# VHH binders against Interferon-induced very large GTPase 1 (GVINP1): the designs that were tried, part 17

Target 1, 242 residues: Interferon-induced very large GTPase 1 (GVINP1), of Homo sapiens (Human) (q7z2y8r1479to1720)
Amino acid sequence: DKRLFVLSILGLQSSGKSTVLNALFGLQFTVSAGKCTQGAYMQLLKVEETFTEELGFDFVLAVDTEGLRAPEHSNKSKDRDNELVTFVIGLANLTLINIFGENPSEMQDILQIVVQAFLRMKQVKIFPSCLFVHQNVGEATATDQTMDGRRRLEQKLDEMAAIAAEQEQCLDVTCFSDVIRFDVNTHVYYFAHLWDGNPPMAPPNPRYSHNVQQLKSRILMTATQESRGNIMKISDVKSRVQ
Key: E = the ipSAE of ESMFold2; O = the ipSAE of OpenDDE; V2 = 0.75 times the mean of E and O plus 0.25 times the DockQ between their complexes.

## First folded at step 9 (VHH; framework vhh_7d4b_2)

Design g1 (from f4 with M110F; at its last look DockQ between E and O 0.70; V2 from the best seeds 0.00; counts 0 for: pae E 9.7 > 2)
Fold by OpenDDE, look of step 9:
Structure g1 (fold): chain B 242 residues (1-242), chain A 123 residues (1-123)
Amino acid sequence: as target 1 above (242 residues)
Amino acid sequence: QVQLVESGGGVVQPGRSLRLSCAASGFTFSTYAMGWYRQAPGKQRELVASISWSGGSTNYADSVKGRFTISRDNSKNTMYLQMNSLKPEDTAVYYCAAGYLWLTGSSYDFDYWGQGTQVTVSS
């Protein structure tokens, strides 16, 4: 029975989730404009034998998920999304929350559903980790923008946490950090555009690569930390999926 | 910008020792596995040794096991290769590499490479 670290990614449809996973681990999840992932796709990555003891697990399960708020599922989209998000977050040791752009409405939608899911996990004493990946961030004044961006994100998360707390009758939750361990300065990663300009003629953006390596580093840190207390066996995953 | 700079190469007689260094910058060194590769003329590049991010785990090619020792100092962002009992067969360009070696089958096993340093073992 092998040990498994589960990494999942969530985000709105066409937000670049699969692209991020592919960039992180050299995976081959389908990236298609206008076509969303259906359900959840999983890839099993083997850990090098030399490092299994130090890492504390034998495999990484990467989970690519269907984009949230997909138009093709408009009639049942909310319930389906809630179920999917709850499932994915519950399954994962670490969930990447992918946000594309700065549309306040879109951001609110994804944050609401995600925060609620985490709160539900807390209620059943599941404490997964999460990292936010905010894509399509402008290069100009990166520091100031990121600081303001972080502040805004934190505020939104806190608002969503309060709302979720009321809905779930959790009186002890007033902010997002009450739901899960979260520091807006260390758990949010801003990604440059993948391309320097407009595809298909645009070259790859070196900054994107840099952003990927930063996220990779954080993922490794999280993985090593999680493996100390929350590592699951393959058999456990099977039971959770059922 | 990410940089890996090798040093310590040279020409030595068989049985002698060399110590290679790789100075890293531009990334979080302590979260990356590191490795040494070598490529001899007319041969494929091969793994010589690898070391985990913490230094707690190491791996060696059979041909160098017992003679070479890989180590790292994360406080200095530097990786080392102590090469003892050198043989003519060890003659190659030695490359420093950094990456997620903890995952197999990934195209991103190594994210970064040095330019290499020449090691020549000859009588």
Scores: ipSAE 0.368, ipTM 0.710, lowest interface PAE 1.5, mean pLDDT 87
Fold by ESMFold2, look of step 9:
Structure g1 (fold): chain B 242 residues (1-242), chain A 123 residues (1-123)
Amino acid sequence: as target 1 above (242 residues)
Amino acid sequence: QVQLVESGGGVVQPGRSLRLSCAASGFTFSTYAMGWYRQAPGKQRELVASISWSGGSTNYADSVKGRFTISRDNSKNTMYLQMNSLKPEDTAVYYCAAGYLWLTGSSYDFDYWGQGTQVTVSS
């Protein structure tokens, strides 16, 4: 009866996902706040009634995961992470891919899992949306060098898509945009450090607040676009989770 | 820097009208929902009216329905509150607020607040 927009956040362990959710919604995600047997935590957020008709949904389901492990650590961890990512992406209207810092190795780890999951969604004809969020990047990367970072991310995604396509025998996939709708210029957000006393003399970073507001704006635009074409009811979500 | 600046407050006789304005800067106004809150001396702050980012949806407290009208002009980054048929109980400091209110309407969900403008309704 009520319409639901499902937002999920994925990232490696210790990637700062709770900080992003707290900044976006003022939430304090804890183990006791809500649990699922799949290692996902869910919280239902009510949209103010005066805005539900304009937005096209009545509730937001925020889905947070325990965190993903790097694929290089074990096949059991990789299989569990692939199943968790498939579940979360298949449930969500929009998935935030949280990447901590500028470390290329950690970027590759999360990208490998994500690209494989989206490719599997394409094979099942599920086409969710995604946004990439880079946390704790340097001030220069956050403001001045973002264009190079976007190009490198797009190239890495294309490389992972090609590798995954060969593994899955998907001949019609040669780049990441063949897997899912993606525009590196509008679907990637960079957050600078939130400086809570480290380095010892650093003030709070105003760029973090600005980037949170930009992300909120994009999420809202995406949610209203989705509500006009492909939004599910709460009863549908319960059936899908069970 | 984000700023919300209220204006148009003053002293007015019962039954008369005032129009409040809230000028916004430092953020993309057209992507934010806006609201007017008020706080009478010794009382808790209460929502008076709210308006969606596009202006397509509005909400009013029961005590002001039919008397107050909220509106916005996204080209001027300004929100308004037309206050008709004012009563002594409308006396309060009126605050402009902005936030992504697609989730809730409480003050916890508003990101930015103005400093307030005094409205006094007395004979």
Scores: ipSAE 0.006, ipTM 0.282, lowest interface PAE 9.7, mean pLDDT 70
ESMFold2 (binder alone), look of step 9: mean pLDDT 82; pTM 0.828

Design g2 (at its last look DockQ between E and O 0.65; V2 from the best seeds 0.00; counts 0 for: pae E 3.3 > 2, grease 24.3 > 24.2, SAP .741 > .668)
Fold by OpenDDE, look of step 9:
Structure g2 (fold): chain B 242 residues (1-242), chain A 121 residues (1-121)
Amino acid sequence: as target 1 above (242 residues)
Amino acid sequence: QVQLVESGGGVVQPGRSLRLSCAASGFTFSTYAMGWYRQAPGKQRELVASISWSGGSTNYADSVKGRFTISRDNSKNTMYLQMNSLKPEDTAVYYCAAGYLWLTGSYFDYWGQGTQVTVSS
């Protein structure tokens, strides 16, 4: 029975989820403009045997998910999205929440669903980790923008947590940090554009690579921490999927 | 820009020692497992030695076990290969490699350009 570290990614349709996963692990998830991943796509990555003891797991299970709020599923979209997000978060040791751009409406939609899912997990004593990846952050005044962005995100998360708490009758939850371990300064990563300019002629943005490295470091840290207490076995994954 | 630069290669007689170094830049060195590969003329590239992020775990090819020692200094972003009791069969281009989480497969994040090691009488 092999040990798994499960990494999942969630986000709106066409938010660049697959691109992030590919950059992290050298994976080949389908990156297509306008085509949504249907459901969840999983890739099993084997860890070198000599390092499994140090890492605490034998495999990484990378889970790419269908984009949330896909137009194709407009009528049943909310329920389906809720189910998908709950499933993915429940399965994962670490979930990457991918946010593209600064559209307040889009941000609200994804955060509401995600926060509710985490609250549900808390109720059943599942404590997964999460990291936010905020893409398409302008270069100008990156520090100030990031600070303001972080504040806004935290406020929104707290608002969503309060709403979710009321809906789920969780009286002890007043903010997002009550739902899950969260620090807006260490759990939010801002990504530059993949390209420096407009594709197809634009060169790769070196900042994106740097951002990926930062995220890699955090993922590794999280993985090693999770492996000490919450490592899943393949058999456990099977039971959770059923 | 990510760079792996090998050094320390050369021509030596059998039984002598060499120390290879790999200087890394442009990525978070301490989050990558590292390894040495070698490719002899007409042969496939093969793993010589690997080392975990912290240096706590190492692996060696059978052919070099007991003779070669892999190490790393994360403060210097450098990996080393101490090669003792060199044999003609060790003649190859030696490559430094870096892999995130050291996942099995064909994917490696970064490779050096290689350094030539020649063992001849």
Scores: ipSAE 0.613, ipTM 0.817, lowest interface PAE 1.0, mean pLDDT 88
Fold by ESMFold2, look of step 9:
Structure g2 (fold): chain B 242 residues (1-242), chain A 121 residues (1-121)
Amino acid sequence: as target 1 above (242 residues)
Amino acid sequence: QVQLVESGGGVVQPGRSLRLSCAASGFTFSTYAMGWYRQAPGKQRELVASISWSGGSTNYADSVKGRFTISRDNSKNTMYLQMNSLKPEDTAVYYCAAGYLWLTGSYFDYWGQGTQVTVSS
């Protein structure tokens, strides 16, 4: 009977996913408050009553995943990760894809699974949104070289879209923007590293604090846009989980 | 560097009005909820009023409803508190606060240094 905005975060194990969640929601957030399926955890966050009319929803459902395993190409691990990612993307209004560091093989494997999941959502006419969060990127890269990083990510996403289209036999898909609405300049966020490993709510690096503020602004804008469109109710989410 | 700077405090007679201002810098003002808190000598700090990022939603402590009005101007990065019909019990240090506050139980991320309001004859 209440309106729900669903936000999910995906990333490899030990990729700083919990740091992003704490930076977004503060020290009140607990990622293991309730388990909805193997590998995914859900926490229901109540919106302040004063703001629900303006926002257009009453609760945020935060969906955190058990971190995806480090790059080991085994059939069992890939099948489980594929099912988990598809579930999480299919549940969420907005999915944050957390990427840590610069290992291209780990990035490729995760992106391939994610792109395939979005393609499956397109096939069933579900159009979730995504944002990419690149953590622990050098300070020069976060400022001076992000255009090169954005171009490389876009090329990789296009390659993965082509591979997924062949596997799913989707003849109308040739690049990632055919799969979902995506603009590499506005949907990718680069985070400088934390200087001393301090708690996420203590801003040890001014650049990191600015990155968090930018992401918060985008999440709020996306959430309010979704509430003006097709927002789910709590009962709808329970049905999709089962 | 985030800064919240309060101004407009002072000494005033009961029944009179004051207008507090909070100038903000160092963060994206228009995406943060804002609030006024106060702390009287020997008392706990308490919420006086809060306002959403857009200014579309407001909340007031029962003790100030109908007398105080919170507002904001996002083009000037400034929040205001219009304080009418002031009473001696309104005497306190008033603090400006900002936070990404749309969830129950959230706290304010940034605080100002405070401005003194004294209501006495």
Scores: ipSAE 0.247, ipTM 0.609, lowest interface PAE 3.3, mean pLDDT 75
ESMFold2 (binder alone), look of step 9: mean pLDDT 83; pTM 0.848

Design g4 (from f4 with S57R N59K; at its last look DockQ between E and O 0.30; V2 from the best seeds 0.00; counts 0 for: pae E 14.0 > 2)
Fold by ESMFold2, look of step 9:
Structure g4 (fold): chain B 242 residues (1-242), chain A 123 residues (1-123)
Amino acid sequence: as target 1 above (242 residues)
Amino acid sequence: QVQLVESGGGVVQPGRSLRLSCAASGFTFSTYAMGWYRQAPGKQRELVASISWSGGRTKYADSVKGRFTISRDNSKNTMYLQMNSLKPEDTAVYYCAAGYLWLTGSSYDMDYWGQGTQVTVSS
């Protein structure tokens, strides 16, 4: 009866996932108390009645996996993180990949796990959407070098997709856009620093608020596209989770 | 109802050009990747060219690179294939397809298909 849009946000520890989630949903939804299950923190957000007809869903399930560990530290931790990411991506209609700062090594770690999970979903004909959120990017870097940063991310994603395709023996996959619906120019969002300087003396950065509104608009657009043929009923979610 | 309607096929001499069009309706065209596939008599269907939803990425079969150009106009819900320097080997039924996947090579990953338009290259 009631339609649910599942949004997940993924990233390694210390990646600022909770800050983005609070900024996205703090003012427009009635929020239930969150629950932690299977290593994921889940929170049900009720869409206000005035918006449900336009959006095509009644609830949003936000899934946060803050607590992932770097795969290189432990073999058992790597297996658990891979299973959790696969579960969360398989459940979600849209997954936000949260990257904090300009740390290439953190980017490589999370990209490997995410690309392999999406490739597994493609093999079972589940096609979730993905957006990248790159937080704590300097104003000059975001303005002057965004095209170069997007090109570098696209190249890295394509390399990871090719490696994963060889490992999974998927010969028809040569780039990341063969794995999921992705355009590096429209699916990557850059967020400025939250503050202009050091708290408590620094004012809030107005570009951060603008970045949040841009991302929120894209999330709602994606949800509207999904509601035309792919939004699950709540009863279907129970079956899928079990 | 979803519809993909091809047009612009016909009989032409080698070395000449044709422009195929695919008019789309019944779905949000600007959010789907599109592709042209072809099937010659006695052959399996093959990818000719594909284009991402935004038009920012394209993929071509080796046999058509440099001769064919895929494009799309999201304001008109239409995809195009400009076919230059046509060869007899290009003779086939050409199909328009729309799919969730970006630039895929696999035909069974496409959600919607047109009925096809015949292209014949002969002297």
Scores: ipSAE 0.005, ipTM 0.218, lowest interface PAE 14.0, mean pLDDT 69
Fold by OpenDDE, look of step 9:
Structure g4 (fold): chain B 242 residues (1-242), chain A 123 residues (1-123)
Amino acid sequence: as target 1 above (242 residues)
Amino acid sequence: QVQLVESGGGVVQPGRSLRLSCAASGFTFSTYAMGWYRQAPGKQRELVASISWSGGRTKYADSVKGRFTISRDNSKNTMYLQMNSLKPEDTAVYYCAAGYLWLTGSSYDMDYWGQGTQVTVSS
């Protein structure tokens, strides 16, 4: 019975989720514009034997998910999205929340769903980890924008947490950090554009690679930390999916 | 190596005050939430107070609200607990703990623990 670290990614449709996963672990999730991933796709990655002791797990289960708020699922989309997000978050040790761009409306949509899901997990005493990946962030004022971005994100998360808490009658929740282990300074990663310019003529942006490495490092740190607690076994995955 | 070292404990009479300190090393202090826990003989470990990484958010056990104040100085990698109006029921081993920005009050939320310092309140 092998030990598993489950990593999942959530985000709106066409937000670059699969691209991030592929970049992180050399995976081959389908990257397509438009009708993206249907449901959830999983890939099992074997950890090198030399690292299994240090990491505390034998495999990484990477879970790519259907984009949220897909246009093709208009009226039933909310319920389906909620179910999917709840399932994915519940399954994972660590969930990457992928945000593309700075559209406030889009950001609000995903944050609302995600925060609610985490609150539900808390209620059933599941304490997953999460990291935010904010893509398509401009380089010009990276530090200031990042700080402001973090503040805005934290504020929005807190607002969503308060709303969710009220809806779920959780009186002890006043902010997002009451819902899940989270530090906006260490759990939010800003990614540059994948390309330096407009494809197909644009070269890859080296900063993207650097960002991926930083995120990967954090993921591994988180994984190591999680493994010190209750590490999931392959046999346990079956039980959680049910 | 992560180290949390508590100090300031001792024996005091009821109504008196103590100030506990926790000196942290081996990790980025300013990125971690901190907390004080206590364990009395025969009882379970319980949250006394917690503080966010920035100090902007604090949480207290109901039993210590209004009497205890948690604070931190990130420049010194130190967390404090000012304990006023001490009561015999405050007698316990007090533990310093560090974790992410997590204020649920559960021990599960903390990653690192000190060895503890004894606080005894007796007439």
Scores: ipSAE 0.006, ipTM 0.306, lowest interface PAE 9.6, mean pLDDT 84
ESMFold2 (binder alone), look of step 9: mean pLDDT 86; pTM 0.878

Design g5 (from f4 with S50R; at its last look DockQ between E and O 0.47; V2 from the best seeds 0.00; counts 0 for: pae E 4.2 > 2)
Fold by ESMFold2, look of step 9:
Structure g5 (fold): chain B 242 residues (1-242), chain A 123 residues (1-123)
Amino acid sequence: as target 1 above (242 residues)
Amino acid sequence: QVQLVESGGGVVQPGRSLRLSCAASGFTFSTYAMGWYRQAPGKQRELVARISWSGGSTNYADSVKGRFTISRDNSKNTMYLQMNSLKPEDTAVYYCAAGYLWLTGSSYDMDYWGQGTQVTVSS
């Protein structure tokens, strides 16, 4: 009778999802990296028993999904991706949506699948949380570039939500924030380049380290809020992925 | 860059008290669990006490229960160890450490470590 907080990550194949997972688990995960972290789809992490009462859960289930396939693949891969996304979003308390670089077709593919899955969860009254992780964006010093990227993502999410609402017969949905609780300023995290320059001569990028810390802090906040409201048993999560 | 700086160590007589401090910088202190570890000469590093990110949960090694108290002040980014009724067996280098909440529990779960401060209990 153990309580479980489920954290998952979604993204296209070859989109750097494992890099995000390694950054979230820190140097300890990288140092301990063995065969058990490569190719694994679910990892169960035990919470130190001293902290379980305060946290409200006993385990964290980290779900690292097979990357979603590019649109040039067959309809078989699209059906499989829809099944996988439905499973993961229905299972997770918090889903990280990983976007690599500035490829607009990659962003469109990921957002289309994810928005439809969240809309389906809304229809069955399941309300998971999400955070967007946008890797390898230009790290120009201007706040304006970061805000511009947030505005573009928000616009695209709203477009996808409107399209999905028509397809799923949801008249009460006009934008993405109608689908799930979302604020583009607090739910989108940008990871700069890991190194400040070319690796042989490059120092570690301090902005990347700060990005990791910000994401870790948000995950903790989300986990504690979920435990105060409702944390599910393993059997409850299984039944939600019908 | 991340820094954990211990202070408050020294030489004291048995039965006396010391208060260790660990000043933290370079990371979001309030989201990390913290711990004190110690290493006596010729021994492996061992857990002394740990405290959750909020300070609401604590745990102690059996050898120090009832004598040591761990605390933290998130507004000052500082963790403390109040060590009462010190014994010669408490002589060690004391290290502060910070770990992300899901990876606490052993020395391999901690992300950051201090340089240590010497505590010597002798008459």
Scores: ipSAE 0.202, ipTM 0.588, lowest interface PAE 4.2, mean pLDDT 72
Fold by OpenDDE, look of step 9:
Structure g5 (fold): chain B 242 residues (1-242), chain A 123 residues (1-123)
Amino acid sequence: as target 1 above (242 residues)
Amino acid sequence: QVQLVESGGGVVQPGRSLRLSCAASGFTFSTYAMGWYRQAPGKQRELVARISWSGGSTNYADSVKGRFTISRDNSKNTMYLQMNSLKPEDTAVYYCAAGYLWLTGSSYDMDYWGQGTQVTVSS
């Protein structure tokens, strides 16, 4: 019975989820502009044998998910998205919440669904970790924008937490940090554009690579921390999926 | 920018010792596995030794087991290779490497590479 660290990614359709996963682990999830991932795709990655003891797990299960709010599912989209997000978050030790751009409406939609899912997990005493990946952040005001961005994100998360708490009748939740362990300064990563300019002629952006490296580091840290108390076995994963 | 800079190479007689150092910068050193590779003339690059993030786990090529010791100091962002009982067969360019690659199946052994340092063992 092998030990699994489950990493999942969530985000709106065409937000670059698969691209992030591919960059993180050298994977080959399908990246398409038109038709996004349907459902959830999983890849099992074997940990180097010599490092399994130190890491505390034998495999990483990478889970790529269907984009949320997909036009193809417009009529049933909300319920389906909620189910998918709840499932994915419940399965994962760590979930990457991918946000593309700064559209307030889109951001609100995804945050609402995600926060609600985490609250549900809390209710059943599941405490997964999450990291936010905010893509398409402009270079020019990276520090100021990031600080303001972080503040705005935190505020929005707190608002969503309050709403979710009311809906779920959770009186002890007033902010997002009450739902899940969260620090906006350490759990949010801002990514530059993948390309320096407009494809197809634009070269890769070196900053993107740097951002990926930073995220990798955080993921590793999180994985090692999670393995100390909440590592799942393959058998456990099977039971959770049922 | 990521940099790996090797030092400590040179020319030594058989049976002597050398200590290689690799100074790392431009990335979170403590979150990367590190390793030494070597490439002899006309031969393929081969793994010499690898060390985990904390230094708690090490792996060696059979040819160097018992003679070489890999270590790291995360506070100094430096990895070391103590090479004892050197043999002519150890003559090669030695490369420092860093990898997030705690996962098998990658097409790449390591993410970052140094420029290498020459080690020559000759009478």
Scores: ipSAE 0.626, ipTM 0.825, lowest interface PAE 0.9, mean pLDDT 88
ESMFold2 (binder alone), look of step 9: mean pLDDT 85; pTM 0.865

## First folded at step 11 (VHH; framework vhh_7d4b_2)

Design h1 (from g2 with S50R; at its last look DockQ between E and O 0.43; V2 from the best seeds 0.00; counts 0 for: pae E 2.4 > 2, grease 25.7 > 24.2, SAP .683 > .668)
Fold by OpenDDE, look of step 11:
Structure h1 (fold): chain B 242 residues (1-242), chain A 121 residues (1-121)
Amino acid sequence: as target 1 above (242 residues)
Amino acid sequence: QVQLVESGGGVVQPGRSLRLSCAASGFTFSTYAMGWYRQAPGKQRELVARISWSGGSTNYADSVKGRFTISRDNSKNTMYLQMNSLKPEDTAVYYCAAGYLWLTGSYFDYWGQGTQVTVSS
């Protein structure tokens, strides 16, 4: 019975989720603009044998998900999204929350659903981790802009936590850090544009590659920490999915 | 600016020992995997040893197993290579490298200028 680390990604439709997973694992999740992922797609990845002892697991299960707020599900979109997010977060040791762009309204919607899902997990004594990936961050985002962005994100997360707490009647939750272990300075990653300019003539942006490397490092750190206390077996994951 | 500076190289007789050091600056050392490469004249650059960011995992080329030891001190931003029982075949320029470990292997993006190690009678 092999040890398994489960990594999932959530985000709005067309936010670049599959692109991130592909960059991380060299996978071929469908990235086509015309066809969105339906449901959840899972790929099992073998960890190099020399790393299994240090990491504490033998395999990674990468979980790609359909985009949230998909137009195809407009009439029941909220309930469906809530169920999907809850399921995916419950399944995973670590969930990547993918944010594309700076639209406040879109960000609020995803944050609300995500925070509520984490709160539900807490109530059933499941304590998954999360990292935020904020994509399409312009070059001009000087250190100062990113700091402001982080502060704004933290504030929004706290607001959503308060709302979720009220809805779930959780009196002991006042901020997002009460829901899940979170530091806005270490758990949020800003990604440059994938391309240096406008495709198809634009070359790949080397900064994007660097961003991916940083995220990889954080994922491994998180995975190592999680494996020391709550390593799942393949058999355990099977039972959770059923 | 990322800098990796090797030191400790030199000329030694077979059977002797050397200790290489790599001083790192310009990045968060404790978050990077480190490695030693070497390149002999007319040969390709090859991995000698690698060490994870925490030091919990090490790997060695088969040719140096049991003789070389890679280590790091994150408080000093320094990586080391203890080379014992040196052989003429170990003669090469040794390069310090910084990068990351991933599920599929190690990837190094930053390189030092190298230090010459010569083993000769």
Scores: ipSAE 0.267, ipTM 0.630, lowest interface PAE 1.1, mean pLDDT 87
Fold by ESMFold2, look of step 11:
Structure h1 (fold): chain B 242 residues (1-242), chain A 121 residues (1-121)
Amino acid sequence: as target 1 above (242 residues)
Amino acid sequence: QVQLVESGGGVVQPGRSLRLSCAASGFTFSTYAMGWYRQAPGKQRELVARISWSGGSTNYADSVKGRFTISRDNSKNTMYLQMNSLKPEDTAVYYCAAGYLWLTGSYFDYWGQGTQVTVSS
């Protein structure tokens, strides 16, 4: 039975989520990827045999979700997004939270859902990992990894954690780091615009390639660290998704 | 700016040894897998050896197993190819390559200019 590392990505529709996946894995995502009933697509990616011993797993299960709702969608869409986020976070060893732009306030309700899902996982003693990826930010932010942008995200996450703690009656949670192991300096990545301007008249932005290299390095480190724990087998994941 | 610079090539007699080096810059060396390729005149470029980002995993072409050893020193951002018991068939331009290659079907992202190795008597 083969060992499996589960990687998922969450984000709004049209937030550049597929661009990140293609930058990480190339065109290995196909239209024939399996779809589950919760609006997620899963594809099994084979690890190169030379590296399986060093990595500690044989396959990657990539979970790509349908985009989360825009704010004007119905309450039914919000309930579905809650279920999708909880399922994806509970399944994955590592979840990438894809945010478009520098200010996460547009995604405030979605961040609330994500924070609540992590809080619920903590309550049932499931400890998933996450990284935040901010797409389409200004070059100064993407180049310098500014402390101000990181502080703003950390503050927003802390606010969402406090709100979730009141709703879930968790008296000992006052900040996001109480919910999940989180370091704003190492778990948040900023990506410049893919193009310098509007395609096709704009050249590719070389800073985007640099940002991808930084994320690749962190994902490799995280995956290797996760494999030191109890890595799932393919049979375990099949049972869990049924 | 990513740069891979090979060195250590030359002309040697059959049965002798050479050590190739590849100096890398412009990326986080310790997170990239590395490889050596070679191209003989009139032939396609072929894999000689590859090594994981940490050096813990290696792979060799059948034609060089037991004679060549790939290694890396992440503190010096340098990869090496120790080439023992050289044969005239090893005559080629040798290229250094780097890539994020943990999934099947991935290709190297960066290549060096190559260094000539000639084995003749």
Scores: ipSAE 0.365, ipTM 0.697, lowest interface PAE 2.4, mean pLDDT 76
ESMFold2 (binder alone), look of step 11: mean pLDDT 84; pTM 0.857

